# VH-VL binders against q8ixk2r445to577, part 200

Target 1, 133 residues: q8ixk2r445to577
Amino acid sequence: FFGMLQNKGLTDYCFDYNPPDENQIVGHQVILYLCHGMGQNQFFEYTSQKEIRYNTHQPEGCIAVEAGMDTLIMHLCEETAPENQKFILQEDGSLFHEQSKKCVQAARKESSDSFVPLLRDCTNSDHQKWFFK

## First folded at step 8 (VH-VL)

Design v79 (framework fv_traxivitug)
Fold by OpenDDE, second read of step 9:
Structure v79 (fold): chain C 133 residues (1-133), chain A 119 residues (1-119), chain B 107 residues (1-107)
Amino acid sequence: as target 1 above (133 residues)
Amino acid sequence: QVQLVESGGTLVQPGGSLRLSCAASGFTFSKYYMSWVRQAPGKGLEWVAYISSSGSTIYYVDSVRGRFTISRDNAKNSLFLQMNSLRPEDTAVYFCARGYSKGYYFDYWGQGTLVTVSS
Amino acid sequence: QSVLTQPPSVSVAPGKTARITCGGDNIGSKYVHWYQQKPGQAPILVVYRDSDRPSGIPERFSGSNSGNTATLTISRVEAGDEADYYCQVWDSSSDHVFGGGTKVTVL
């Protein structure tokens, strides 16, 4: 699967990554932004290694969850996907992070009108449902 | 080669009606939110209305609500603004702009069409 | 309702750096976009999402946003940069909101 990764509950919002330096893409947080499909900021790929890959840049980036964190951060992809980069996009649309055993949820940032994907306990909320468009 | 071309702007009396059109080309029109943004002579930019890709979601600036109607024909790659009960303060260059839902920026603009409301 | 405040004008000498500010309550929590408009022309997007630059826009144009202030920076200003510049955000109560615009004059 590839394209925009859109949230079901938070209508019209997609995974979005906007590194400040196109040549240094790692270390920043993946956010949610209005789906637009313009450029490369909203193009992601779900790979056979269970990665969510940001592959419009070289070297390629893969979404990771750092220890003790609930945010999605861009790391470099590895030849073998590390455990903190493995996600399962399930049939019901839930995006499950294997290592943390939590689900990716569209959430509002505190004191902000912006949104981010965060790891939360898995529920049946549409805010935890995702699909490629 | 995204292009947006507005038309329909003319002189109209207060209380009159006018329909603006925007012809889009160079992109898949049906996939994009569209907006109208206006600019009174010598003034700044003011968002007027937006419509979702399917047309199912529409919002207006308060000052035009009930008087203006934004619509689209995706088959014809066209955006419209029906303006009724026009007021002198509606006098402006009206731009159609490509955007994506409420919070998105406008990455492409037409050259605008001038609407003048005057007795 | 959300209000974006821009200085009415900014003057800059050729080759120097112009900075145009856009003030708003907690504007740093929102994406800010910038448009350039020359007389009789349509606005052109020059910076989006705080700091992204559209294709075709020179790297001289850059943006930042934090706290209560977003800034459009134009380095190595050229005569052709003389224009009005508008910041824009989305507000949940007011939808699309533009700043009042800043006229940049190249001396």
Scores: ipSAE 0.005, ipTM 0.606, lowest interface PAE 10.1, mean pLDDT 91
Fold by ESMFold2-Fast, scan of step 8:
Structure v79 (fold): chain C 133 residues (1-133), chain A 119 residues (1-119), chain B 107 residues (1-107)
Amino acid sequence: as target 1 above (133 residues)
Amino acid sequence: QVQLVESGGTLVQPGGSLRLSCAASGFTFSKYYMSWVRQAPGKGLEWVAYISSSGSTIYYVDSVRGRFTISRDNAKNSLFLQMNSLRPEDTAVYFCARGYSKGYYFDYWGQGTLVTVSS
Amino acid sequence: QSVLTQPPSVSVAPGKTARITCGGDNIGSKYVHWYQQKPGQAPILVVYRDSDRPSGIPERFSGSNSGNTATLTISRVEAGDEADYYCQVWDSSSDHVFGGGTKVTVL
């Protein structure tokens, strides 16, 4: 699967990665932004290794969650995907983070109405359901 | 050090044409969206046009569509704005602005070049 | 399409807090960016993505964005903060849209 990773409940929003420095692609938070349909910073690939890859830059970035955290951070992809970079895209559209046993939810950014993807306890909410457009 | 230097602004008669240039240095120009933003004397900022990193995606504000053409030369680290059928209301300082890699905002700006359209 | 409304001017005493608003329909669903412009100079990015600061911008500058109003907050205002401030969003239907600008006067 590849394309713009859109939220079912928050229908206008897509995964978006737009680091401030082209030479420092890793370490920044993945955000949600209005889907623009142009690919690029909203273009992701879901791989057979259960990675969510950002392929518009070399070296490729892989979405990860640090132990004890709930934010999605861009890391460098490894030859063998580490557990913190593995997400199971389930049949119902849930994006399950294997290591934490939590689901990716479209949630409000603290102190703002802006949205970000965060790990939350798995529910049947449409805010936790994702699909490639 | 990121630098953007505009040039080409001058006095032009209504209906005339002018080409603006922006020389970029201190960063990998080919990886950034670039924009032209203008400011009429005593007025606020108005976005004019943007161009993607590769040059394949281009957008214009309605008032200049069909008259202005944005282009870039990644080998020369240069951005251009070809302005045709100029009107008095196009009088403004024209800024070259970097939308950082695929960004939706402008993290660095040039000092601008003044275009005056009058008789 | 999108229209961003800013107050034309804000006056603030040195050491106090200035708040500059940017109003727009459903602006809380967009990322708002803020620029500072002094006379005869190019704009400088002071806040991006609602609340993030570029390297070199003092912590006195902060931002928030919710509902129909985004706010740039300048705490412990200094004389050197006197400038015009512009909010900006990218809206896929309207491209880049700037607010009308707010002149901040430090008196």
Scores: ipSAE 0.006, ipTM 0.635, lowest interface PAE 9.6, mean pLDDT 85

Design v80 (framework fv_traxivitug)
Fold by OpenDDE, second read of step 9:
Structure v80 (fold): chain C 133 residues (1-133), chain A 119 residues (1-119), chain B 107 residues (1-107)
Amino acid sequence: as target 1 above (133 residues)
Amino acid sequence: QVQLVESGGTLVQPGGSLRLSCAASGFTFSKYYMSWVRQAPGKGLEWVAYISSSGSTIYYVDSVRGRFTISRDNAKNSLFLQMNSLRPEDTAVYFCARGYSKGYYFDYWGQGTLVTVSS
Amino acid sequence: QSVLTQPPSVSVAPGKTARITCGGDNIGSKYVHWYQQKPGQAPILVVYYNSDRPSGIPERFSGSNSGNTATLTISRVEAGDEADYYCQVWDSSSDHVFGGGTKVTVL
């Protein structure tokens, strides 16, 4: 699967990554933004290694969850996907992070009207449903 | 050294047609979305149209839809705006702007070309 | 259809801090970009994605975005900062939207 990764509950919002330096793409948080097809910031790929890959830049980035965190951060992809970079996109649309055993949920950023994907306990909420568009 | 140079702006009568060009240099043109943004005399900026890197995605501001056509020639590093059925309210400086690959903002602008629609 | 509201003008003394606001419904959930335009010149991107600064733009220029208001802050204002400043967002229904612009006058 590849393209825009859109949330079902938070209508018209997609994964979005905007690194400040195109030549150094790691270390920043993935956010949610209105879905659009006008840039590479919203192009992701779900790989056979269960990565969510940001492959519009070289070297390629993969979404990871750092220890003790609930935010999605861009790391470099590895030849073998590390445990903190493995996600399962379920048939029901849930996006499950294997290591934390939590689900990715569209959520409002603290003290902000901005939105971000965060790890939360898995529920049946549409805000935890995702699909590629 | 990114450069955008607009041309083609001139005086035209209402109902007339005009084609603007933008010559791009200093970057890989074919990798960027491009837009036209206009500014009426003494007024603010108004987005007019954008076109994706390949040209497959195009959108217009409502007021110009059906009258204006944005296009590009990546082989010639050129952006175009064909303006038909021009109206006095289309009078403006038209800027060529690069849509940076990072998102929906314009990181480089040309100096603009003046289009005057008047009888 | 998104509408961005800017004050028509802001006056600031040299060395002081200018704050230019950009109001919009739930603008805090959007990326806000800022442009500087001097008379007869092309606009220049000074802040993008709320708070990022292009290379070559001095750190005196900063941006923030929260709630219904985005703000461009120009610290230690210089005479050369006198210009029109425009905020801009992208909206799914309106595509690229600019604010009305703010004329910053350095006293």
Scores: ipSAE 0.000, ipTM 0.619, lowest interface PAE 10.2, mean pLDDT 90
Fold by ESMFold2-Fast, scan of step 8:
Structure v80 (fold): chain C 133 residues (1-133), chain A 119 residues (1-119), chain B 107 residues (1-107)
Amino acid sequence: as target 1 above (133 residues)
Amino acid sequence: QVQLVESGGTLVQPGGSLRLSCAASGFTFSKYYMSWVRQAPGKGLEWVAYISSSGSTIYYVDSVRGRFTISRDNAKNSLFLQMNSLRPEDTAVYFCARGYSKGYYFDYWGQGTLVTVSS
Amino acid sequence: QSVLTQPPSVSVAPGKTARITCGGDNIGSKYVHWYQQKPGQAPILVVYYNSDRPSGIPERFSGSNSGNTATLTISRVEAGDEADYYCQVWDSSSDHVFGGGTKVTVL
């Protein structure tokens, strides 16, 4: 699977990665932004290793969640995907983060109406359902 | 170190033409959306035009559409603004600004080049 | 066409907090970016994506955005913070929209 990773509950929002520094494309938080349909910073690939890859810039980035955290951060991809970079895309559209046993949810950013993807306890909420477009 | 250096600003008569240049260094120019943003004397910032990293996507503010042309040369790390049919209201400092993928925001700006359209 | 409304000026004493507002319809659903411009100089990015700071910008600068108002907050204001501040959004109908600017005077 590849394309724009869109939320079922927040139908206008897509995964988005726009790092401020070309020399450091990793280490920044993945956000949700209005889907623009142009790919680029909203273009992601779901791999056979259960990675969510960002291939628009080099070196390639892979979404990860550090132990004890709930934010999705861009890390460097590795030859063998570490557990913190593995997400199971379920048949119902949920993204299950294997290491934490939590699901990716579209949630409000602190002190803002803006949305970001965060790890939350798994539910049947449409805010936890994702699809590639 | 990211640098953007504008040049070409000068005094031009109404109806005249002028070409502005922006020389980029310290980053991979071909990976970034680029914009021109202007500021009339004593006034605020106004976005003018942007161009995608490949040059295939271009947009203009309505007031300059059909008169201005934005272009880039990725081999020379240069951005251009061809300004035709200039009007007194085009008088402004023109900034070259780096926008990241689709230009959501402008993280680096040049110092600007002054264009004066009068007598 | 979207319009972003900023107060033309804000006065603040050294060491106090300055708050610069940016008003717009449903602006809280958008990402707001803030720029600082000193006379005769190019703007510099001070806050992006509502509340994130570029490397080198002191933590005294913070942002928030909800409903119809985004706010840039400068705590423990210093004389060197005196400048014009502009908010900016990306909008599919207007591409890039800047607010009119707010002159912050440190008295």
Scores: ipSAE 0.007, ipTM 0.646, lowest interface PAE 9.0, mean pLDDT 86

Design v81 (framework fv_traxivitug)
Fold by OpenDDE, second read of step 9:
Structure v81 (fold): chain C 133 residues (1-133), chain A 119 residues (1-119), chain B 107 residues (1-107)
Amino acid sequence: as target 1 above (133 residues)
Amino acid sequence: QVQLVESGGTLVQPGGSLRLSCAASGFTFSKYYMSWVRQAPGKGLEWVAYISSSGSTIYYVDSVRGRFTISRDNAKNSLFLQMNSLRPEDTAVYFCARGYSKGYYFDYWGQGTLVTVSS
Amino acid sequence: QSVLTQPPSVSVAPGKTARITCGGDNIGSKYVHWYQQKPGQAPILVVYYDSKRPSGIPERFSGSNSGNTATLTISRVEAGDEADYYCQVWDSSSDHVFGGGTKVTVL
């Protein structure tokens, strides 16, 4: 699967990544932004290694969850996907992070009207449903 | 050294047609969305149209839909705006603007070309 | 359709800080970009994605966006900062939307 990774509950919002430096793409948080289909900030790939890969840049980035965190951070992809980079996009649309055993949820950023994907306990909420478009 | 140079702006009568051109240089033109943005005399900026890198995606501001056509020639690093059925309210400086791949903003602009629609 | 509201003008003394606001319903959920335009010149991107600064733009220029208001802040204002400033967002209904612009006058 590849393209825009869109949330079902938070209508018209997609994964978005915009690093400050095109040559230094890691270490920043993935956010949610209106699905627009322009540019490369919203293009992701779900790989056979269970990665969510940001492959519009070289070297390629993969979304990771750092220890003790609930945010999605861009790391470099590795030949073998590390445990903190493994996600399961399930049939029901839920995006499950294997290591944390939590689901990715579209959420409002604290003290902001912006939105971010965050790890939360898995529920039946549409805000935890995702699909590629 | 990104450069955008507009041309084609002139005086035209209402109902007339005009074709604007934008010559791009200093970057890989075919990789970027491009837009036209206009500014009426003494007024603010108004987005007019954008076109994707391949030309497959095009959108217009409502007021020009059906009258204006945005196009591009990637081989010639050129952006165009065909303007038909021109109205006095179309009078403006028309800017060619690069849509940066990072998002829906314009990181480089031309100096603009003046289109005057008047009887 | 999104409407962005800017004050028509802002006056600031040299060396002081100018703040230009851009109001919009839930604008904090969108990326806001800022452009500087001097008379007879092309607009110049000075802030993008709320708070990012393009190369070549002085650190005096900064941006923030929260709630219903985005703000462009120009610290240590210089005479050369006198210009019109426009905020801009993308909206799913109206695509690219600009604010009405703010004329910054350096006293």
Scores: ipSAE 0.014, ipTM 0.656, lowest interface PAE 8.2, mean pLDDT 91
Fold by ESMFold2-Fast, scan of step 8:
Structure v81 (fold): chain C 133 residues (1-133), chain A 119 residues (1-119), chain B 107 residues (1-107)
Amino acid sequence: as target 1 above (133 residues)
Amino acid sequence: QVQLVESGGTLVQPGGSLRLSCAASGFTFSKYYMSWVRQAPGKGLEWVAYISSSGSTIYYVDSVRGRFTISRDNAKNSLFLQMNSLRPEDTAVYFCARGYSKGYYFDYWGQGTLVTVSS
Amino acid sequence: QSVLTQPPSVSVAPGKTARITCGGDNIGSKYVHWYQQKPGQAPILVVYYDSKRPSGIPERFSGSNSGNTATLTISRVEAGDEADYYCQVWDSSSDHVFGGGTKVTVL
């Protein structure tokens, strides 16, 4: 699958990656922004190795979650995908992070109007359901 | 000025092999997805294969999977299509096309190279 | 393998408007791109992301996309617009899909 990864519960929001320096694409948090379909920052690829890739720049970026953390961060893709970079997109739209056994949820930051994808215990909430557009 | 120049098209017998090349100039080749799109004589456009900027992501249309191999050499600004086990239905003009916005659409095309598969 | 349906041909008089349709299930939820191909030539991009024009493409070319139908509109048609036109979408299963093409004849 390739395209905009949109949330079913937070219906106007898509995965978005907008690093401050486009030549240094790793190390920053993946965010959620209003879906626009115009920029490369909202286009992701879901691979057969269960990676979510950001292929706009060289080297390619892969979404990862560090052990014990709940934020999605851009890392460099590896020839063999490490466990922290594997997400199972299930038939109900859930995005399951294998290493942590948690699901990706659209969440609002407590002190802001900003939204981000975070790992949470798996539920059947629409905020945990995603689809490619 | 963006240019894509295909070469290698010729007459081959069914079951034969052929390698097509595409020489790119006028842009930073290593930053773009590239595709091969073909057109049988008097017919419409059909996408064949694409390759990501790094070469790590590759997809093929079902009819050529296992027979065709797309590859690229970013140091030489070149795209390739290795075609094996050719069939008469592979007869077409093969276009090299530059993908924009991670390959969503094709903003520049080469002039094409004709591959004819017949006895 | 999604299918995009275009009429095989459209005839239009000079100075009038040609409309070329591209049909597909829920195509309005996808981005449609349009290419023009003249005999013996490579295709050129004339409309992308449903309604945007590349630099150098005249304002007479416009596009729309909603529901099950995308449309390429060519206003004030000129003889030089005679060509085959193809719609294209990116399928979420990682496949580019082209319509069958529409031959526009200016008579």
Scores: ipSAE 0.007, ipTM 0.576, lowest interface PAE 11.2, mean pLDDT 85

Design v82 (framework fv_traxivitug)
Fold by ESMFold2-Fast, scan of step 8:
Structure v82 (fold): chain C 133 residues (1-133), chain A 119 residues (1-119), chain B 107 residues (1-107)
Amino acid sequence: as target 1 above (133 residues)
Amino acid sequence: QVQLVESGGTLVQPGGSLRLSCAASGFTFSKYYMSWVRQAPGKGLEWVAYISSSGSTIYYVDSVRGRFTISRDNAKNSLFLQMNSLRPEDTAVYFCARGYSKGYYFDYWGQGTLVTVSS
Amino acid sequence: QSVLTQPPSVSVAPGKTARITCGGDNIGSKYVHWYQQKPGQAPILVVYYDSDRPSGIPERFSGSNSGNTATLTISRVEAGDEADYYCQVWDYSSDHVFGGGTKVTVL
């Protein structure tokens, strides 16, 4: 699968990665932004290794969650996906992070007007349901 | 319990070579990026090099590029730093640090090993 | 090229609040991490990703990062907080960067 990763509960928002430097694609938090339908910074690939890859820039980026963290950060892809980069997209739309045993949820970032995907205890909330468009 | 133990630091003459080792335990070493960070006596921290979990991605600070080589042996849970053409300015305590790609942050550090380049 | 600027020293009385700044051009667009180092010891991570704390670090330690300044705040300072503190970022325009360090003295 590939395409825009859209939230069911936050219906107009998609996974978005727009690093400030096009020559360095890693090190920043994945955000949620209004789905624009153009691909580009909202275009992700879900692989057979259960990775969420960002192939728009080189080197390829893979979404990861560091131990003890709740935020999704862009890391370098490994030849064999490490556990912190594995997400199970389930039939109900839940995006389950294997290493932490938590689910990705659309959430408001701190006191800002922006939204981000964060790890939370798994619930049946639409804010934890995702699909490729 | 995560542990990192450095060894190999000693007195070396300018132009000499030295190999540092770091023994890791208490975690799955092959899944983590590793770095060397140094600190000259009375000075601040300076990142030196990092190596990805597989060993395929390696970066160096400009001042050591071409002289130092970072490597790892995942079967032995060991990290290495081969230092060639040593200069007095390389005198420092060298720390082994566990972290994420490109030194995003370092969550565990060893106690360090002192390298003195003199005489 | 980027440089992180920290004051060389900060003095604070016990029970008061210490603030250590880390200045850098557009540093608010990057993630800032903070380390504590006591004499003869390895650094320890006290704040990462601007404001998160590792398990075992007291809630008295907090961080913020916006615009051109990141700040490590230590509330209700204790004698045991006396140490050198370093900020660190990964900088796209240069390599991985540490600040020069700030010596916190509890008087």
Scores: ipSAE 0.007, ipTM 0.532, lowest interface PAE 12.5, mean pLDDT 84
Fold by OpenDDE, second read of step 9:
Structure v82 (fold): chain C 133 residues (1-133), chain A 119 residues (1-119), chain B 107 residues (1-107)
Amino acid sequence: as target 1 above (133 residues)
Amino acid sequence: QVQLVESGGTLVQPGGSLRLSCAASGFTFSKYYMSWVRQAPGKGLEWVAYISSSGSTIYYVDSVRGRFTISRDNAKNSLFLQMNSLRPEDTAVYFCARGYSKGYYFDYWGQGTLVTVSS
Amino acid sequence: QSVLTQPPSVSVAPGKTARITCGGDNIGSKYVHWYQQKPGQAPILVVYYDSDRPSGIPERFSGSNSGNTATLTISRVEAGDEADYYCQVWDYSSDHVFGGGTKVTVL
């Protein structure tokens, strides 16, 4: 699967990544933004290694969850996907992070109408359901 | 320790040309998007131009497109703005600012250099 | 094109709270950033992505953004907070867009 990774519950919001370095794309947080299909910021790929790749540039980035964190941070993809980069996109649309055993949820940023994907306990909320568009 | 230092601003006649420079230090310049932002005297901030880290992507505000050229020399940690066919309305303090992307913020700014276009 | 509207000026007494608004059509759906600029100085980022605060910026500075209004809040205002403040967003048609700026005067 590839394209815009859109949230079901938070209508019209997609994974979005805007690194300041187009050549060194790691270390920043993935956010949610209105799906617009413009540029490279919203293009992701779900791989057979259970990675969510940001593959608009080389080397490719893979979304990771750092220890003790609930945010999604871009890391470099590795030949063998590390545990903190493994996600399961379930049939029901839930995006399950294997290591943390939590689900990716579209969450409201503090004191804002803006949003970020955060790890949360898995629920049946549409805010935890995602699909590629 | 991030520093951006603009230079090149001066008085120029309408229709004239001017090249601004921005010297960057304290960070890996080649990794960052850069922009020029200008501020007319007593007025607000206006984004002017953007250049990606590699220089492969460039955008301009409409009012300067075709007249201004943003460029960079990563080896010299320098950002440039070539301004041609200058107009009085281009009169402003020109800031170089680190960062440009959809939703991205400018986390560091230079002190600016004054460009005055007047006959 | 997107227009960000700020009040031209805000006056506040020392120790009180200043609120600077940035109005825009559905601005809550965009990330808003705020800059402080003192005369003759470079702008300084004080709030980014609506409510995040750069290191070195006092926690007195906070941001919020919902609906059609983003707000920069400066609590326990000090004389040194007197400056112009600009909001900024990204727009599909015009890229980075700034508000008109708000002059904060500390009485």
Scores: ipSAE 0.280, ipTM 0.802, lowest interface PAE 1.6, mean pLDDT 92

